# Ledger of designs, part 10: VHH binders against Epimerase family protein SDR39U1 homolog, chloroplastic (GC1)

Target 1, 310 residues: Epimerase family protein SDR39U1 homolog, chloroplastic (GC1), of Arabidopsis thaliana (Mouse-ear cress) (q9sju9)
Amino acid sequence: CSSQKESQMTVSVTGATGFIGRRLVQRLRADNHAIRVLTRSKSKAEQIFPAKDFPGIVIAEESEWKNCVQGSTAVVNLAGLPISTRWSPEIKKEIKGSRIRVTSKVVDLINNSPAEARPTVLVSATAVGYYGTSETGVFDENSPSGKDYLAEVCREWEGTALKANKDVRVALIRIGVVLGKDGGALAMMIPFFQMFAGGPLGSGQQWFSWIHVDDLVNLIYEALTNPSYKGVINGTAPNPVRLGEMCQQLGSVLSRPSWLPVPDFALKALLGEGATVVLEGQKVLPVRAKELGFEFKYKYVKDALRAIMQ
Key: E = the ipSAE of ESMFold2; O = the ipSAE of OpenDDE; V2 = 0.75 times the mean of E and O plus 0.25 times the DockQ between their complexes.

## First folded at step 1 (VHH)

Design z08 (framework vhh_7zox_3)
Fold by ESMFold2-Fast, scan of step 1:
Structure z08 (fold): chain B 310 residues (1-310), chain A 119 residues (1-119)
Amino acid sequence: as target 1 above (310 residues)
Amino acid sequence: DVQLVESGGGLVQPGGSLRLSCVASGFTFSSYAMGWVRQAPGKGLEWVSDITSYGSTGYADSVKGRFAISRDNAKNTLYLQMNRLKPEDTAVYYCARSDYLWGRPYDYAGQGTQVTVSS
């Protein structure tokens, strides 16, 4: 292979303070890329990325984003309100609004940059909710969108990112359920299993299209560096499982029982309209990632859970 | 029992500043999103600002750039720093708690503190 060092990028990142974003920043730093954090809370970002541990990192509040997007090599858009939050009309508007507003601003800043200072690639998050829910269907990047609220959000979110200037390569990562110790679904579930209160959510028959956080970060990194990564790419591991099986595997790894079910009405009481996110799911395959030669470190959920819980 | 006690209101001239405080008790303050809502004379409730348990903040367009919300979890206290006050900011300001991770809607509010901006 070439003995020349890989070219350094300057990467602007929205949502960097979130679970996925923090891991991405670590990966970019490990590969000696320059990082610009685009945030609405400079103080929070400075606590997560102190200069002592992240020398040279740029942290920009929203009024300064233009100066960071302009002159960066690439933009990664991960910002969005968590969909597992209890749903009210206000929260539903903010779930959609936060995604569209941030993505639109990023696209506008990219498009209004002079050509010589414009980012060459935009990697933007979206979600497997694009496909809707089914216990019997199987989805890949060629599948049509679902008809529920989350599918509508994903269609508009993706449409907003695709308004980027034609000289910008856009990769849309439809992210599944991200597994890691420091956030996401496992951070909420592990305490219950530790207390011997873990078990299947709802019927346990709903599909759980998961991905290990490191594989997702590596997929985003490939989308940044490899020009073949363009358009829609499912960010899911090759072997999705039913939620009941995931709970059994988690219980096994933790040496805890997985027999105490959480009934549908309790989840609806806790999560309101958002209960369908955990009560229903979709089987999503990473067909494009595999065609592009992407190598998943964690192909099976048990191996991912073992690595996380070590 | 959940209790929220606001203080720091008063009369100020236009362009002035006030800092509102809200002392919380009866729940694990650090685990809840908190916010400020206000009610001007003869008007309905208007959301002003919120802050999540994780420190993320939001602001109404009418106060953005002038107000700053913050929290001190060690003291169970929520703050609203109000700068460059306008007559339109005259209202009773309520401290509010949310059972949602990102703030609104709120499930409990305090008794309120009066802010009057007048020459």
Scores: ipSAE 0.000, ipTM 0.100, lowest interface PAE 20.0, mean pLDDT 81

Design z09 (framework vhh_7zox_3)
Fold by ESMFold2-Fast, scan of step 1:
Structure z09 (fold): chain B 310 residues (1-310), chain A 120 residues (1-120)
Amino acid sequence: as target 1 above (310 residues)
Amino acid sequence: DVQLVESGGGLVQPGGSLRLSCVASGFTFSNYAMGWVRQAPGKGLEWVSDISSGGYTGYADSVKGRFAISRDNAKNTLYLQMNRLKPEDTAVYYCAKDYGRYWTDLFDYAGQGTQVTVSS
């Protein structure tokens, strides 16, 4: 399914061992691109991408990143610490710090590459947390940033990526809640639904701006290959739902009840300040992706859930 | 219809100060986050600072402790107080509404910019 007009790329990827990154690596391999995995754990990356099954993939530990970024066509930055955990001042600092440190290092390596060996595009992750939370507001790429901690993290994260040299096209993907079998929210929720213990977290009224993992990977791929993709692009499906509706649809797809709620006080006791990540959300629309002609495979959450559970 | 007019740039010695202003019109200023971005010679756009509609501020690490962003909603004006300026701060400074817009080819909601040169 290849065109001779499509040049082979060499793509350096941070966060390749994560749920999204593993699927991106498969997509890039399917199109015969060369892949350089930039990792902090070479042993973990080698277990996920063993040479026997992934011949030709380069795996670089942090001391080797400079030699991989130089001479690559593009860089995809997906690395970051998960946010759905108990927050302490130390963990909050590390949520921001991990994102800023990795992004800053990648940008510095790009900027310090000789012009002839410099990557021409940087696709960097950020998040819909940029917009803050609201039960009534609707956000798109032109909406103002929020006032909470995660909005601050996203502003600094995006600002760090934007330090890339002017010759580098930067695409910033504000990623929603990624749906897939092998990770993210669904991997945590499915076992409870299968045990007849599924239900909404908190009120279930919070917005759930989701995206199927394959659509997110395809959006990243378009950002890599299509020069019209630059600046901020929301990585969310066209039809966000409230969390309670998502839980109802998941229960329907699994033929399981979705009635057993987890009350706010229990989540706050377990996750502290981090409970707001689960208890609050934002309705985010992919206006730029639509304007760019991006075609979503899964426009409605029920279709995405059915495809994942098949 | 959105208009942003920057002013306050100029030539300044290292260690000096400048105050940038941006007068906004064509939208309800108090409802939007505002920011400053800059472009140094031979470099890409760099986010400098932002301020939410509610007054919550953010700063790039390179300017923390030296720059202060503020807004006057009654005057539809955004400010950037720049102290202890360094040669590395030399850039064209742009006022931006809804930060994503300044990254487009046409800089839809960014103004024309104001040049800041830090040199002896």
Scores: ipSAE 0.000, ipTM 0.150, lowest interface PAE 15.6, mean pLDDT 81

Design z10 (framework vhh_7zox_3)
Fold by ESMFold2-Fast, scan of step 1:
Structure z10 (fold): chain B 310 residues (1-310), chain A 119 residues (1-119)
Amino acid sequence: as target 1 above (310 residues)
Amino acid sequence: DVQLVESGGGLVQPGGSLRLSCVASGFTFSDYGMGWVRQAPGKGLEWVSDIYSGGDTGYADSVKGRFAISRDNAKNTLYLQMNRLKPEDTAVYYCARESYDILTGWDYAGQGTQVTVSS
């Protein structure tokens, strides 16, 4: 019959230079979409996305963001991940402040665009920290927020994205622990396991609601292209594990033992209040993604780890 | 590109001293907190000491008063001065860089250096 031309989007991305963002840019480029990188460090972004390897990519410093958001089909907001660091009052303020400021700026630029040039979609990151922590509870997109500091940050972060104009479809992706070789939790853990020193942190009973980076990128891509993806969607794999099991599977894949965990008191000394990010977790299920027919490539953590270690 | 290379381990008798070094490359060393973690035979990882980019230090109770962490930003080098060593200090010692990752407090570690305290 007749050939059909694929629809091309122009996608503006904050946080593109991060672990998840770089993978998303590669996916968008592979599907022949135009990409506008919204960055606060033009030199860093140009180093990561050199023109010779990314012909046609636009890299916009903060003063240029207005002209790039305007005329974009969609905006992906990934700025503000990760959060595991030593917490002081100043750092806690900046964890929340940076996320709210970037998201607010993006939303303001979207809302102040003329209707004809306004992006039609905003896909904005948030986190599974929304639910708080529990060893016994199970959370999905209908679950209430937790009451700890990270839950407060996620509530305000999501609320800021939801101020986008009613003409804009907003998808909020509550992202779990992202697994990939080029960053995240695994980049730190692999060296310890390769030297026969790996093991879970804390009790090992805390939940580890993971997702492979490619599945997360594909979920973001579906949220960009499929109008049915609206509102809150958990960005977690179907089969979360306890951290102890994750460490056992990682040790198995690397042919290394999984030793006894680092004690709680050591992590609290290093990270202060931020220690709860690594000592406590939450079991989060991707109920909305499953209902929408999203197909996870890596349903089980061992398969994800095997693929990453290849 | 990030590399952490430990040295200075070895065999020492109880009451002796050793100085561990860790040479860092592939990142702006002065921007990161650094630390030492250890693993004794048959045991899990134990945090030993840290030093933040601003110079503030922390120590595990088991080593406080005996160990001193320091850094030389001009040489991209982290040190651990270990005094009055005990048999229970026997372990592989790992140099680690401060993490911004959600799961852990550290995002890179070296290959480790063996410290054995025995007569």
Scores: ipSAE 0.000, ipTM 0.177, lowest interface PAE 13.4, mean pLDDT 79

Design z11 (framework vhh_7zox_3)
Fold by ESMFold2-Fast, scan of step 1:
Structure z11 (fold): chain B 310 residues (1-310), chain A 124 residues (1-124)
Amino acid sequence: as target 1 above (310 residues)
Amino acid sequence: DVQLVESGGGLVQPGGSLRLSCVASGFTFSTYAMGWVRQAPGKGLEWVSDINWGGSTGYADSVKGRFAISRDNAKNTLYLQMNRLKPEDTAVYYCAAGEYSDTYFLGDSRYDYAGQGTQVTVSS
């Protein structure tokens, strides 16, 4: 495993092939950092990062991860199965299992590296599902964990990352609903709005704690480069909205109606237990990011949606 | 506008065969991993099979040796050949398209889209 590129950091990334990961790789390349993609399938990752378009990027399959983590400056852990889908027992098990397995392996590789070759920072994803759901509560980084399944997943995910050696600075980013055209919630919603069938899911009163993908990538980048970013940081924009308001703003930006509601029973029929991730939400504020001086490019959801659709 | 249109379902006797098709539009089919997931009455989704853009396939243990997934990139079509069907294969079968991810359940593919489904009923 070798990057041999003139850069200030060598960053090993899990989940680099996902929606957020691809944007992070582009940001790291723009700032001339060396990148090591930690993947379970080298051939599949090479499809996403072909050498002709990504010269200097190292792609390591699982047997090679040890040699890539050793000697890297930092590790970013973004691995995880999407939660906004229909849940089967198999998918539910893999939602938790994929997060814990990859995070545990990364931590073990960091901890078993010789001190002089050990990464100095681990930026690990987690999620706002940590807080559970509420229409009336407001959460920040000091708030207690919720009692539902996703809160349990987040607790164990964070606990696994925190097993990194004390000499490693750990930043845990509790990620909200990431907005971008090429993935996440918007990729699922835009087709419905374009067919004049857009509207609030369930009551529309549930909180939607969103973040623009570029702000999330910049927050991860800040966590990599700024030693003050340690511990839990909410990866959410400063002005969360109710889902009904988000749908209204999306309809406005697309010049489409947003008033056709989808009732709870229809969502439960389509998504089973997974329907709770769209029927319920939480109002999460980025108190730590603001205290650390992080500047959000998109503070309001309408501005984010306008930028994404341009 | 991403669309996935499934067809080929129906009523079949135990031990019989069916071939499901899924016609995709609104994205560059050849660059996406594709798969089949199913939902039996009153149950959650169960992953059945997937195939990446390179032709690598995966199968759930319950269908290994009986089902074969394939794709035709020139026709933007995904197939599932189902042989030696059992009553427990009765379900609505959904075509799914996924962005690549090295950590995702569908053979390192992200599950992003699904069609409306096609009903498969296996009974005498």
Scores: ipSAE 0.000, ipTM 0.153, lowest interface PAE 14.8, mean pLDDT 80

Design z12 (framework vhh_7zox_3)
Fold by ESMFold2-Fast, scan of step 1:
Structure z12 (fold): chain B 310 residues (1-310), chain A 121 residues (1-121)
Amino acid sequence: as target 1 above (310 residues)
Amino acid sequence: DVQLVESGGGLVQPGGSLRLSCVASGFTFSSYGMGWVRQAPGKGLEWVSDISYGGSTGYADSVKGRFAISRDNAKNTLYLQMNRLKPEDTAVYYCAKPDYSWRYLGSFDYAGQGTQVTVSS
C-alpha cells in the first residue's frame, strides 16, 4: 500500500500490536518514519493505533501485505504466539506454525517484489531459546543450538528468515526476557509482589537473560539503520541474573517481600509443558551488540527495574 | 580451534564434473549453515551455494541446475557436486562458515584455504 507522506524510512512491521511492537512503533514515529502495520486482525490493530492518534499509519490485512511490503525500505518481523501459555500438542504446533508461516509469508513477499521496490533490510525476531537451557553454561552468538523444542523452533524460524533474497540484509535478533511495565514477565509478576506474595518461580537458580524494552527497541532500530548490523545478534543486557536475584531486586524496588517461592508442581499444574519456559533458563551474553558499539541504557537489572517502576 | 579443509579441485574439461569436499572441525558442525564461495582470477568473491542447518539449499543463478550442495553431519563434511562445468567456473573455491553476517553478503567467521578448480581443454 502507498504511503501519503515522505519519510526517512518506510517500515513494514508484523507483530506491531504486541508489547515490543507498540514501543517500536512509538520509536519509529518519534524519528518521523512511515509505518505499515501488517496484521491478521485489522480491527485489533485499529484499536491499538486509531487514526485520530496515529495519523498516517497504514494498517493492512493479510490480503494487502503484498502491496505494503513492496515499496517498503525495511521489514521488521516480530509476529509470534506467546510461549508462556499452557501447552497442548495443538498450542505447540501453533507456537512453531505461527512463527514459520508469518516469516515465510514475509520472505516470499520480499523475494517476489521487483528489485527497485524490494525492501533492503529484514530485521527478524528469534529467541534465546535457541541455546536451550542450562544452569552452568554461558552462551553467545557463536554457541551451538540446544536440543529442546524451543531450540528447534528457533532454528526453523531463523532458517526461514534467511531464505530472503541475497540483496536483502538480514539481522536476526535473539530476544531475551523483555522487561517493561505494560507486558512480558513483569506484568505477570508485579501483581503477586503487590499482594505480598512475591518470590522466585521454582528454584530461582535458573538464568534470567533480560533486556529493558527500550534497549531492545533501540537495538532493532540500529539493525534497521546501520548496515553493520547483520546476521545473529543477541538481544540481551550485558549482566544476566538468576531469577531469584531478579525477584530480590524487584521486591526491593517495590518495597515488598520476595521470599515466597512458587513450587515446580504448582507451575506444572497451571502451565503443563509450558512450565519449562519459566522453570528453566539460559545465560546469554550480547557479545555481538557490544562489538558493534551498541550502548545499553540499562546494564544492570536493578537500574532497569527502578526506571520501569517510576 | 576451528578448521575447514577443502579438497577435490583440479583440472577438468568443459562439460566435465568435480566433487568438492570440506572437512570441518572445532565447532558443532550440525548446528550451523555452511556454504561455498568462489573467487575467479581478477574478480571479487562470489557466493555459489549454501545449505542451512535444517537442510534448505540455495544456489547462485549462474550455477543453478548444475551444482548440488549437500552435507554429512556424521562426518562433519560439506560437499559441492559440480556438473556440466564451464570455463567461467574457473576459480578458487572456499568452504565457508558464515559469521554474524548473512552468507550472501560475503562475510564469514571462517573460510578454508581454498581449492583450485580449472575448466579448460
Scores: ipSAE 0.000, ipTM 0.194, lowest interface PAE 13.6, mean pLDDT 82

Design z13 (framework vhh_7zox_3)
Fold by ESMFold2-Fast, scan of step 1:
Structure z13 (fold): chain B 310 residues (1-310), chain A 119 residues (1-119)
Amino acid sequence: as target 1 above (310 residues)
Amino acid sequence: DVQLVESGGGLVQPGGSLRLSCVASGFTFSSYAMGWVRQAPGKGLEWVSDIYSGGETGYADSVKGRFAISRDNAKNTLYLQMNRLKPEDTAVYYCARLGDYWESGYDVAGQGTQVTVSS
């Protein structure tokens, strides 16, 4: 009854070679958008996005980022360093430094673009670590920040993105634990469950505020295309679970036992201060996404796990 | 518009069976947990059964072993098979969508269908 013109965006993406970024690139390609990959390693990006399989994709090393950000409709900033590793003073500095450096560079390039060539929207990642950790508390986008190191990192990360020019709509996605076959928590857990050695990390009572990777990518896509998506939005599924329940559901889906727990002291010995990432969590609700009418494909963790493992 | 339309109610004798159906529209049915709640004359709402998007089911003690909940995601339809019906099962039965937050309970319900069990 009405013809709608196809609207093509040109989207510059940092962190495109990561687990979430690769899935976002697939989503943007499926909708025929032009993609510019902003990378610190051109060779790695070319291996992940070979021209044979990704014709037309632009891959830019850091010296070329200015020419890609200018003329882009939008920028998606997903760049970060994995945080579930042994924390030394050097690694702690790099966890914060890598996020702030990349975000600052992106914002500077946006701000220094001529108005006619400036991106109109910046969708920038942050994390649910913003809220700190609690086994009893519940958090939404109106909740105050926590007081631990990761909360400090998230505050500075978000503050850096918010320095974007007033003419740019900024959406900040506080990302939970992303579930998908190709990376993140499941890539670490699946091999152990397949060896009949799976079970909860620590007490299993810590909150696991998860999100299916496709829902996260769709939320980022809505933030790119819908002008109502502005400010802070929790990128978490509506039904968080305790980690013990997550492990039970994963064991059920894989037809494997989930009864062999990993002791707290072993994780602390291996990961040091970084063990808090797996031993402690927070219950985070996507109140803003719900208010904006976002529809989650996977509301319950068992459905997400079944879809991923099929 | 989000809509739930129930059917299959009626008059049945004690020990009989009925199958209720609920056709959903206006949302991604396969992504939501669905349930049945009932209200007997002069009583409050009572949860009867629910089914999660993955197929896991729950039942109230009063109906366990007699009722079976199921879903057909291709038809956006929820079912409640009611067997060995008792006079105390007499109620208006509502199809309901479980809310996006686990603590919120049901956020959408249909108009209801009357089930009367009498001899």
Scores: ipSAE 0.000, ipTM 0.154, lowest interface PAE 19.5, mean pLDDT 80

## First folded at step 4 (VHH; framework vhh_6fv0_2)

Design g1 (from f01 with S57R; at its last look DockQ between E and O 0.08; V2 from the best seeds 0.00; counts 0 for: pae E 14.8 > 2, placed apart)
Fold by ESMFold2, look of step 4:
Structure g1 (fold): chain B 310 residues (1-310), chain A 119 residues (1-119)
Amino acid sequence: as target 1 above (310 residues)
Amino acid sequence: QVQLQESGGGLVQPGGSLRLSCAASGFTFSSYAMYWVRQAPEKGLEWVSTINSGGGRTYYKDSVKGRFTVSRDNAKNTLYLQMNSLKPEDAAQYYCARDWYLGESFDYRGQGTQVTVSS
């Protein structure tokens, strides 16, 4: 083979053991990139990435992160606690704090690296919660931030990532609802449909701005390798749906009805203030990704669901 | 072809008010979110405000919240920006845009209208 190929990268990844991160690691390995997993628990990460199956992957606890970030070509920052839980004052502090603390540490490690060893790219996760919620609004990367708690979290999260040295290209990916096998929203929804108890959460009118995990991973990969990927990029598929339509399509591919909505009061009883994460949404369009020529494999939710279930 | 024409700029004293208009043609105006952006001589293009296609949701840059109000009349294919309590920092060429992307690139905008704040 005589074709030129892109340069091998060394990529440090926080959140590598999570749903998105594991698939990103596999994608990077497929192109023979070196990977450094930045984790809070080496033993847990070694269970997910055993050396037998992942030769050459470096796994580092926080005390070792400095030596991994120095000399990396790029850093991907995906770390953050799940937000779909019952909110207490302590949990709300940890939702924000986990994102800010890890992002601050990553940025500090980048900025304190000697220039010849400093990563040149930071791809940092944020979320569509940046925009707040609306049943009627349409959001793109030019849209202002919302005023709710999660919008505040996203603003501080993004602001922290933007403190990276001026020589570092920063791409902020505002991630929607990630769809994939055995993880994310579908892992929570499928059992109810299999028991003939599937249906939308609340009214079903909330927007569901989704992305197939393969498309999100490819978007992150493009942000690592293509210098035009700079600034804020929405990580959402081009055809968002209402949650009611999402549930109908899921029921169709599972050959199960979508007829038993979960009432607002039941979700509020279970999740408290955190119920807004599932009862409200936002229509978020991937305008920047489309301008950059990104090729979505899954533009419509029914095609994504069929691929995941088959 | 998409056409956007801004008007309503002019000279105003600090604390004064102006109302900008943007006449749209060549597309289904009611199907698109619309944007106001501005450019001062020493700066690149700066996002100011967004309004959704139906007009029910509006968004503002923090420095203009409470002073500027974006609105639209879908029957007249017209976008508006009411600017109150104007400051010298608001002096700029103001553009309406149908689509806005990060950085200085966007699909469609008008020729702009100048807003000058006396001193």
Scores: ipSAE 0.006, ipTM 0.133, lowest interface PAE 14.8, mean pLDDT 83
Fold by OpenDDE, look of step 4:
Structure g1 (fold): chain B 310 residues (1-310), chain A 119 residues (1-119)
Amino acid sequence: as target 1 above (310 residues)
Amino acid sequence: QVQLQESGGGLVQPGGSLRLSCAASGFTFSSYAMYWVRQAPEKGLEWVSTINSGGGRTYYKDSVKGRFTVSRDNAKNTLYLQMNSLKPEDAAQYYCARDWYLGESFDYRGQGTQVTVSS
């Protein structure tokens, strides 16, 4: 962390119980910040964040979110349905709806807070899906939005966050594929690797814009404290790879063969339209993070994977 | 009030060198990362370099790597940019900034100093 002595923050977090959220909460705790968990299930959140391990943590159901957001220094919005599931029309609606609804609610709570009790910063998650898919294109924070479903979701998602009061600094983190232990993309990939002898998914030529979960959490943390973290910031490592390379590296780290490819039709059969998330990607560079002086702990996927598998 | 004042610009021949300075006041200089940005004629603002608060980490635009060096003296509240092997493409108004926003206006930036590279 590049930031010197930081004053204690009060941070409200949606999606705290998720893979990224849990790690963020842990980081916030470690740095002695006050944490307010905005959840739909208090009981579930209490299991994940027991008071004995998280002294002073506030867990609030939706009816209580107003009291949490009001008086918070910052809000981190990480809520969203995972997209790495089988897509159906219903699931697609939920993917979009869940993200927009929660974001809208958070923004409304921020905007309706008295000025003296209004959070000063909103860090809101979005996705690299904003850029659409391309096998050859390279994308940064200035790149135009894609035309596919995920791009649409991200546009609406980001647009909703940007409705925050003008006095609130909004950082939009377009998150790549998050790598970490016991969750994220690897939790989904590893079973496939085991089933299909670790071969590439699809052609293997699709880009894989990844980020280690620790780097992502650090990026979010910097966005909470650094006024320069405003607008769109890609949450991706500086060296994206082809999916084939990712699979090769994963195989190497696991000391397992990675030679048997998974055909496209098999993935489509399993994931439906969601297969596009695996079969298609985009090369995204963290240009803004670089400009901001963010330092990635894991710049290369091999190093990230080694760290995760240790 | 946050104030930034750039100096050191001028006319140089290709291959020449300049050293820019930025005097900062009105805030705790040592607590902030600082940025150099530039604007060439008929072009938008572009990021050039970043230095963290302590000065231990520096970042550069690819096109200036190996030629430009950013540094700072926190005791003097001053930011520097040593520019070597200048190219015509480096000609621009150079600004120091405390809060740089990609594709947007910055909150705090000086008036800038002009760098001209011509044979």
Scores: ipSAE 0.236, ipTM 0.690, lowest interface PAE 2.0, mean pLDDT 90
ESMFold2 (binder alone), look of step 4: mean pLDDT 83; pTM 0.847

